VHH binders against F-box protein At4g00755. Designs and how they scored, part 24

Target 1, 377 residues: F-box protein At4g00755, of Arabidopsis thaliana (Mouse-ear cress) (q8lg03)
Amino acid sequence: MDFVNNLDTDTSLSILSCLDDPSDIVRASAVSRSWRQFVVKYSLSKNLCLKLFHQLSNVDHIIETSNDRNGESSEAGSSSLMDTRLLEKEHRAFALLARGCMSSPIESCIADAIRASSTDNYPVESILNTLEKRDRIGRTPSYWSSTGQHKTTVPESLLYKLIGDLCLITEVSIHPFQAYFQRGHPIYSSHYVRFRLGHEKDNSPHYNNSQDKKGEPGKSSIESNYVWTYTSQEFSMAQENRLQSFQLPEPVLCIGGYLLVEFLGRVQTQEMDGQYYICVSHVKVEGRSLAKSFRVENVDDNGKFGLKVLSYNDPKKMEEMDAEAGQDMDAEAGQSQLRNLEQLLNLLHRHPLDVVDYVWPDESDDEYAESEDEAEP
Below, E stands for the ipSAE of ESMFold2; O stands for the ipSAE of OpenDDE; V2 stands for 0.75 times the mean of E and O plus 0.25 times the DockQ between their complexes.

## First folded at step 10 (VHH)

Design T2 (from C8 with S58N Y102S; framework vhh_7mjh_2; at its last look DockQ between E and O 0.37; V2 from the best seeds 0.00; counts 0 for: pae O 3.5 > 2)
Fold by ESMFold2, look of step 10:
Structure T2 (fold): chain B 377 residues (1-377), chain A 119 residues (1-119)
Amino acid sequence: as target 1 above (377 residues)
Amino acid sequence: EVQLVESGGGLVQPGGSLRLSCAASGFTVSSNYMSWVRQAPGKGLEWIGRIYSGGSTNYNPSLKSLVTISRDNSKNTLYLQMNSLRAEDTATYYCARELYGSDSAFDIWGQGTTVTVSS
């Protein structure tokens, strides 16, 4: 029984618009040719995605690879044929995106630790240590430390790269560090934590030559390298030695693949110098990665971007296909284990490297950088 | 004895491709941030791109379509793949180790390998 064939358009729209699950839209489009035509014509997959993730209003165009197109040529005839081909292209891309957001496995989404706003005893107490869930390796403590501050109001931040250009983020977890080797076993948490998700600016000055001559380090002027399209509420952070999980009010689609963790309000002084510190032993980010299906291209000053579709295979089917291959999963797992071991060995034997003349500035709420983005014609 | 040794340079025709290698000794490339930098004759240094400890890459926007950085951790070797080369890509190419948490500050450099793009 085909609802669309038996009902007028307004009634069919009312019925189909009640489908809140992206998988139901995809299933409805597979029921019959008339249902698929209806879903495509009225952009039901796109509209559902926009209701779920407002950041997708910034998709300016969809880029398909010729290998994954439904045999369609790239020519454009009349404006009527172009409109039909555009709607079908949008349907394919947004239907795939919706399935990926619901069917991709929950996983750890951090690919790299990029930068801390400050680092005490660089490089030993660097942001890289926050990727290790243990607070010690052998007898060596594993944590990132800020520099000391006399004021409690000086914030700190940690910057991470995610595993893909499109990640649906659900939860950030932070383990503050307890200095088990200090008198009183102090915990160096902050009062609050805040999360930002976004992308790197295309016109960042650090991509230009900043060095005067070969062999001498140059200083780059880094006022703002990132655009934050999502900023969370401030979450209260307990002064407790445990992994603390901060569930986002609703899942957030991160476009561009960067996470900033901001620590607000210093709590604990170190007895020896009386200064406030923030120390973190672990940061974990969980969500669903769409990296196998999509890339983000050409983010402009208004935040508009091209959504490139790499493959129309179901993300869950792709994960199952990889697992059934066996050899690919074993090789990938082996490389991951080797990479982790190499990080641990380097941390244990790392030569001190002092960069006392430069510290990455805090970019979490730089209104000047946001204004310059908006002022560009 | 920390060293970086680039290789794979030479003469290539316009439109051609070339892959450069950077062998590291005395430290582990996968535990560091590594960059490729080039210097055209009579010009200053130009940053090409970076690979982070976890394998993520980041490129100079003007070169992004031309280059790919990769590494082989088992060989402790960094690579630069260059495609669609033009005469303006003629330069000495260096790999360098970045100071942690610092953009474009480098403490260890290779000796360089020269790439010449001409017919």
Scores: ipSAE 0.313, ipTM 0.678, lowest interface PAE 3.4, mean pLDDT 75
Fold by OpenDDE, look of step 10:
Structure T2 (fold): chain B 377 residues (1-377), chain A 119 residues (1-119)
Amino acid sequence: as target 1 above (377 residues)
Amino acid sequence: EVQLVESGGGLVQPGGSLRLSCAASGFTVSSNYMSWVRQAPGKGLEWIGRIYSGGSTNYNPSLKSLVTISRDNSKNTLYLQMNSLRAEDTATYYCARELYGSDSAFDIWGQGTTVTVSS
C-alpha cells in the first residue's frame, strides 16, 4: 500500500520518521519516485543522522567534488530547482554518512602519536612507543613514560591523530607498562583513564609559543590547542601488565580526528627517586573511519564545519581496491620496522653512558625438581 | 651524519608551480615529524605545514590551498608541492625535523633552497 500517496503529509512524515535504521530510509527512497521525493524533501536522511549523531548539527554546508557533477547542467534553474538540488545533495551526503557509520569496517583508528603531556627520557620513552604493540623491541623496552611527580593527583595525557576527520570511535585499549628491569617489576599504571575526542583549534605550529599562550590556569598546554567535543566517564584501570579495553557507552562520532587519553591518579613510585610515574607500552583505538568518503573543512570557533564528500563510491569497494593495491602496503609493517630501526639507531647514537643497562633477568633455569615420589614398598 | 638537503628552488613566474625536495640522511623521514618552513626577505620564519610519521598532514591555514606535503619512503625524501605561486611566496624554504612527544622543537634543519617568484 503506497501510504505516501494516500496519507496526509504529516502522517507520512510521522511514519517514516519512526525508521531508526539509515538503510531503511535508503530503501524507502528506492520504493518509488514519489517516495524518494518525499524522503529528499523532508530531509529524512539528515534528520536520522542528526538523531544518531548530534555532532552533525554543526554541519554548516556540504561540498561535493566536481567529478560527481557530471549530470547537473549549469542551467540557472528557478530558485525552486536550486533548493531541490541542495536537498538532493544533502540526501546523498547524509545517506552515505549514515551508511559509513553503520557499515564501514571496524579498524584501528590511530594514524599518529602527536604529543605527550610529559616525557621522562626523550626520545627513548616517547609517545611513539605506544604505537607498537610490543613492550619490547629486541632487547630494548618500548614504552612511554611520564615525568616523575611527588603528587598522585598530577594527571598525564597522550594525544593522537585519528586516521580520518570523521571517525566513529567505539573502544580504546591501553596497556600499562611493567618495568621488568626494575626490582619488584612495578606496573606504572593509573587509577583511572578518561578519553576526549575533538578537533584542533589552531593549526599554527607549536613554535616557541611556550611563552605566550597563557592557557587557562590548570589546563595542560595540550588542551589549549584543541576543542574537545566529547569527554568520556572515568574508567578504572587495572594494575596489570595487559592490554585493557574500554568500551565507550555509545559509539562517538569524532569530528576533526583527535583523541586525548587522560591518566588520572598515579599509583606506582619508582624506588630510586620515590616519585610517581605513568608508563604505557601500547594504545589502541578501534572504530569506523569515514576518511575515504568525507573530509572536514574549515571548523570555525563555534564548531561549525564544511562536510566535503570525496566520493560516493562504496567504502568497502574502495578498501578492496586499496587492498588489491595494498598487497604492497606491508608499508605499515615497514613503517613500524623503520620506526624500530630508527629507535634502535637513536639508541645506538646515544653516548654509551646513556644506555640504560636493562638488566635482563637471567632466565633462572627453574630446575623442575622432579619430586621422585618414593613409591613406598 | 644526520643531514637535510633541500633542492628544487629557483625562479618561477607568478601563477607557476614548483616542487621542492628535501633529502634526509642519517635518519628516516617516515619515522619522524617533518615540517616545511619559509623565510621571506626581512621577515621571520613562517611555518608551512607538517607531515607526521603516520603520513597525516596539517598545514598553515593561510597556505593550505596552495601547498601539499608528501614523502617518498624509498628515497627518504620529503616534498613540498606549491601551486599558484605569488610574489609573496618569494622566500628561502627549509625542511626540518620536529621533535615529538614533549617538546615541539625543530632539531635538524636543512640549509634551505631559495624560491623567487617574479615576472
Scores: ipSAE 0.071, ipTM 0.577, lowest interface PAE 3.5, mean pLDDT 82
ESMFold2 (binder alone), look of step 10: mean pLDDT 85; pTM 0.851

Design T3 (from C8 with S31Y Y102T; framework vhh_7mjh_2; at its last look DockQ between E and O 0.28; V2 from the best seeds 0.00; counts 0 for: pae O 6.2 > 2)
Fold by OpenDDE, look of step 10:
Structure T3 (fold): chain B 377 residues (1-377), chain A 119 residues (1-119)
Amino acid sequence: as target 1 above (377 residues)
Amino acid sequence: EVQLVESGGGLVQPGGSLRLSCAASGFTVSYNYMSWVRQAPGKGLEWIGRIYSGGSTSYNPSLKSLVTISRDNSKNTLYLQMNSLRAEDTATYYCARELYGTDSAFDIWGQGTTVTVSS
């Protein structure tokens, strides 16, 4: 039944506004020309996206690349035609955005490790090590370590760049490091972990002012250069040598492509100095990237930004095409190899004196003496 | 010896484009965080942008639309593409290596290449 043509506008709008799946709005727009016109005229795709992802309320304008300008002749159409074109552009962009948020593959969303709030032994215990899944590379431990603190309340943070300006984040995983080379094999975990998502501030650190931006007393130097648009709850982290997954209560659309991992409450002391450390062997972030379809442009001081559409192609098809093209260069393997090479280079640049002889405990072959139970005759 | 050498500077007209190069020796560009920084006459240093070891980039928001940072791993070279140059873009341009994974500190600098934008 074509209720859009048979019902009043308010009733039709009420019905179609009950659709909570963006794909249903797209399907509705495909029913007929009248349905499409209705969906476009009342910005149903946009409204649903804003309802699902409140961060999109800061979309100031949509930018399309010139190639997707089908031959809309630059005729200065009437104000009404311009408005219709704008609504059509909005519909296309938000429909693509909705599709990307729902259908883009779940993948690892970390592009780079940017900065740690502190590092004990740079570069050996760098945040870069958290990009490696393994807690060791060859015979060398692979982990990030904070500096030591006497107070358990001093937090630490790890800052990451995401693979896209728009990423729908679903889960973060943390692997606390167990120092297997230390007596008692301590696990340098935290009591809690918290996540923030956001963007870089427009105030480029003037090179000269890096000293004088004394951030607000109590904000880490890392927090001062970023705007956090999402802050998770505090998750309890186990004192276990395993990858621990923290699912966000809802998928969060990160605008700007930065993740902060905050470690709260130090747990483990180092025996040598009695100070509390936090050590992490691996960090993983899972979600859906929109990097192939969208770019964020010109984030202003109010958090308003331009949404640039890079392509209206199906992100999934683009990934399939890239996967077909990339069957030769496993880009993850290439990045992993590059990271391994970087770590190797950092190891090779170690002055021979800084070879911490990690005495691997000889796996003493516990010869299980098979006690020959002498069967008594 | 660890060294950075910038090149490609010169005189350009307003609205012109220029590509700067930074050749590294003694270390691998693709394994490091690399930045471009500029200094206009009589002004302080201004950060332009960065390329991370993973290949992602970050830019000064004021310059983001005008600049692109890239690298060629095979040449161990960093690039700065600049478009729509203005008189205010007249500066000495430096490439620098950052200490990765810590506070943003630069440990290796090039000698710089001068760009003059004039009619």
Scores: ipSAE 0.020, ipTM 0.314, lowest interface PAE 6.2, mean pLDDT 81
Fold by ESMFold2, look of step 10:
Structure T3 (fold): chain B 377 residues (1-377), chain A 119 residues (1-119)
Amino acid sequence: as target 1 above (377 residues)
Amino acid sequence: EVQLVESGGGLVQPGGSLRLSCAASGFTVSYNYMSWVRQAPGKGLEWIGRIYSGGSTSYNPSLKSLVTISRDNSKNTLYLQMNSLRAEDTATYYCARELYGTDSAFDIWGQGTTVTVSS
């Protein structure tokens, strides 16, 4: 059923603009040729993604490296001819992004431990140990330790690289270390933790002259070498020997692939030296990686970047959607058509799999049960 | 004895490619952050790039399009692939173990392998 053809343009735009789930926009674009044209014309896929993930406002342009025969040279200029092709390209990219945000599996997103703000007994108690879930391996304790401090207000941080340039992060989990081998079984955590997500500055590496410098470990160069586009609230950390999970208020799209964990407020002294330490046995970050589909290129000094599409997974599907652009988008329909559309949208919201029969694919044409593999016409 | 031994240097024509190897003994490459560094005749050290314990890489921006760092953990060996070489890439190439992450000093160095780009 072609809902857009049965409603006037303003009513159809109002209904489609009320969709909050990015996948609903993608499904709407597949309902009819008129709906797809409407979604592309008014940038509904892009606008919904921007509503949910404000960091995407920094996307300056879309880069496609596949053999896209419809692609024009980037040197084609700013003529009105390019506006239509830009809308199509943006729709393809943001439709793929919306699908990835809903369908990619939840996984551990840390690729590497990069640096700690300080490390006691290096290398034995380094940030690398936080990638291990266990707090001991054989007889050997496994944890990162800060250096000691006499002041409780000296913070610490751990820096990690994520598995891709574009990850939708939902949860960070931290296991404070309990020194089971010390009298009293002290827990060396912090009062609070805070998370930052962002990207590396595109500067000359500090190491070009580092051999002539002090060589002092762990200097706080993080502020000078990274840009944080998201900073969480401070979360209270319990002084308990367990993995503590911190759900972000909303899923956060990390662009550029770096996570900083900040530990605020020292709690526990070591009996031997009377100094405060922070020790962590495990850090885990969970989310959905879009690394198979996207890469971030050339973040500029204003924070704008190119979004490079590596693979559309199903490029004929995206080309097929483009070929359906000839349908009429004008419709005049009464309020009974609006109520039918509202009922369908409510069904889509309740059970996405249940609505496949009604929305994707078209119920009168090309009805296929399990997957949309492209068949050439 | 802790050692790094580079190999694979030599004479290469301009535009050519070369893969350098760095064999480590006495420690495990994948438990450490490892870098490639070069020194052209009469010049200071120039950092090329780094590989982290999990396999992520970071590069000098001026060299990023020309080099790839990789490793083979089963052979405890680090590699540097260089492409589109030119005369200014003539240098002695070293691998080094990084002590404290991105700002750390390098505590273990190889002897170096010399690459000469000339026809």
Scores: ipSAE 0.351, ipTM 0.728, lowest interface PAE 3.3, mean pLDDT 75
ESMFold2 (binder alone), look of step 10: mean pLDDT 85; pTM 0.852

Design T4 (from C8 with L99Y Y102E; framework vhh_7mjh_2; at its last look DockQ between E and O 0.33; V2 from the best seeds 0.00; counts 0 for: pae O 5.8 > 2)
Fold by ESMFold2, look of step 10:
Structure T4 (fold): chain B 377 residues (1-377), chain A 119 residues (1-119)
Amino acid sequence: as target 1 above (377 residues)
Amino acid sequence: EVQLVESGGGLVQPGGSLRLSCAASGFTVSSNYMSWVRQAPGKGLEWIGRIYSGGSTSYNPSLKSLVTISRDNSKNTLYLQMNSLRAEDTATYYCAREYYGEDSAFDIWGQGTTVTVSS
């Protein structure tokens, strides 16, 4: 066995100060066996992830689909071996998650258009058209339109499925539609837009109650079937025919994979009927998807869920980032790393004796180290 | 003519697996929301799941671990994979096109294909 005297708190801070990137902590733990055991024993990867993304406190268990490492089946065995296996499983999953959040490429994250709160001339002017960046295909206009309203205060919304159950969202972009075929070429924007991120409810009915609706898409399904765990500020939207980008103040980890775009305050009437409409030609969302690595399972009514690891392999999209390109592309991630490391350092400074006592005086590492040392020369 | 034709039903032992197919003509499955629905003898309709235009799926929570919906856009064909089948899964299985999304009426139905789970 090794023992470490009263330098572990300073060693932990020194390690953190020598690494510029949480994914570098993960890489360093893979290179040094002693360093890896330190990171695993004190749950450094898990704790960093929890400081970065508070939503991860809702992970109640980790599920691995294919683990080729040597080990015993099930939980038959010593309690100390089970504790070590749990800490190693947590380390692997959260280390992978931290790396993905820092180094996955920024990409378009919408997988599907799900529904709109209303749609004029369904299906011709449906939400599906917002996935196309052009406002026309051949001679056919491409946009979503709300129904008309006489009041400017009636909101509208568009619901999308993201490409993965875990996506780190940074920016939403919206292109209001200019009706090039109407006199005056009006633009049907809204005064404000707001974004929500969340998941489907655990026991939501999907189609247990058949309803024959010949009118518009069901508005009550959005309100009754989804839980929104993040809601942005209202962003001012210009009445301009351009893609307008709305950067979130901080990147947001979306658990469950749904985005709601809300349009607030109608601006433009249609000359023919005098009613206000909102029309959108394109919606784009950008972020870092963790879909190749993770799936979210069984989100319950309290927001707790299982984190399923699909692959520990480093996918090609993550491998295509290098230090030079990643530095330019990862400016936001680098800033986030510094903020989170700064928060962790401030926490450790505030509670230095509790960290030292937790690490060494009350905890025996011979059960962890004994199993690892016996397996390795 | 707009048409849906299911196939792949038959007799399956308990615990077995089966993949159903639904060939579409007269419209494009990838431009629509498509569902699988089943009806056990003497019972009402039970929704199994939906595939959206972009390929995302939603499932009846009671069946989620037992079924997978997929499609092949080049063949304009929808699939239902069923695993760990039990006697209560005996039913006629239909594919259907949704008119208004998650809780819209189905405007186009197939003829159905019968699955019988029996030792």
Scores: ipSAE 0.409, ipTM 0.742, lowest interface PAE 2.6, mean pLDDT 75
Fold by OpenDDE, look of step 10:
Structure T4 (fold): chain B 377 residues (1-377), chain A 119 residues (1-119)
Amino acid sequence: as target 1 above (377 residues)
Amino acid sequence: EVQLVESGGGLVQPGGSLRLSCAASGFTVSSNYMSWVRQAPGKGLEWIGRIYSGGSTSYNPSLKSLVTISRDNSKNTLYLQMNSLRAEDTATYYCAREYYGEDSAFDIWGQGTTVTVSS
């Protein structure tokens, strides 16, 4: 039933505004020319995306690359034509955004480890180790360690760069480190973990006045350079040597591409000094990247930004093309090799004096003495 | 010996493009955080952008549209592509290695390469 043509505008708008799936709006726009015109005219794709992802309210303008400008002649058309072109551009961009949020593959979204709030033995126990899945590389433990604290309430944090300026984050996984080389094999976990998503502040690091940005008393030096647009609940972390997955209550659109992992409540003391540490062997972030389709431009002090459309091509087709092109270099293997090389280089840059002799417990061959049960005659 | 050597500076006309290079020795560029910084005559240091060990980049928002940072791992070289250069882009350009510990600092600097944008 073509209700768009048979009903009044308000009724039609009310009906179409009940669509909660952005893909349905796109499908509606494909029904007929009149339906498309209605969807475009009333910005239904935009409005639904803004309802689902409130961070998109800070989109100031949309930027298209010149190649996707099919032959719309630069004729200074009537103000009405300009408005229609803007609405069409918005529809295309938000339809693509909706598609990306719904259909882009779920993948690992960490590009880089940026900074830890503290590090006990740098570079040996650096945040870079959390990019490695393994808790050891050869005979060398691989983990990040905080500095020691006497108070359990002192938090720690790890800052990561995401693979895109726009990422829909669904899950974060943390692997607390078990110090298998210490007596009792302590697990240096936290009671709770919390996640923040956001962007870097527009403040160019004025490297000259490093002294005077006394951040607000109580914000970690890491938090001072970032704007957090999302903060999760506190998740309980188990005191277990395993990758623990924390699903966000809802998928969160990160604008700017930064994740902060906060560790709350120290649990385990080191026997040598009696101080509380937090140690992590691995961090994983899962979600949908829009990096192939979108870029964030010029985030201002108010959080307003330009949304640049890089391509209207199907991200899946681009991945298939990249996968066909990338059949030779396993990009994960290349990144893993690079990380291993970084760790090796960090190991080689170890001053010979800082060789922590990790005494591997000799696997004593428990010779199971088969007790020959002497069968009595 | 640990060293950074910038090259590619010179005179360029307004609206022109320039690619700077920074060759590293004694350490691996791809295993470090690397930044470009510039200093205009009579001004302080201005951060341009960074490339992380993983290959991702961050830019000064004021310069993001005009600059691209890349690297060639095989050459152990960092690059700064600059487009649409203006007179205000006249500066000495430095590459630096970042210490990615608790205190983000630059521990290794090049000698710099001078870019002059003039008609």
Scores: ipSAE 0.026, ipTM 0.328, lowest interface PAE 5.8, mean pLDDT 81
ESMFold2 (binder alone), look of step 10: mean pLDDT 85; pTM 0.851

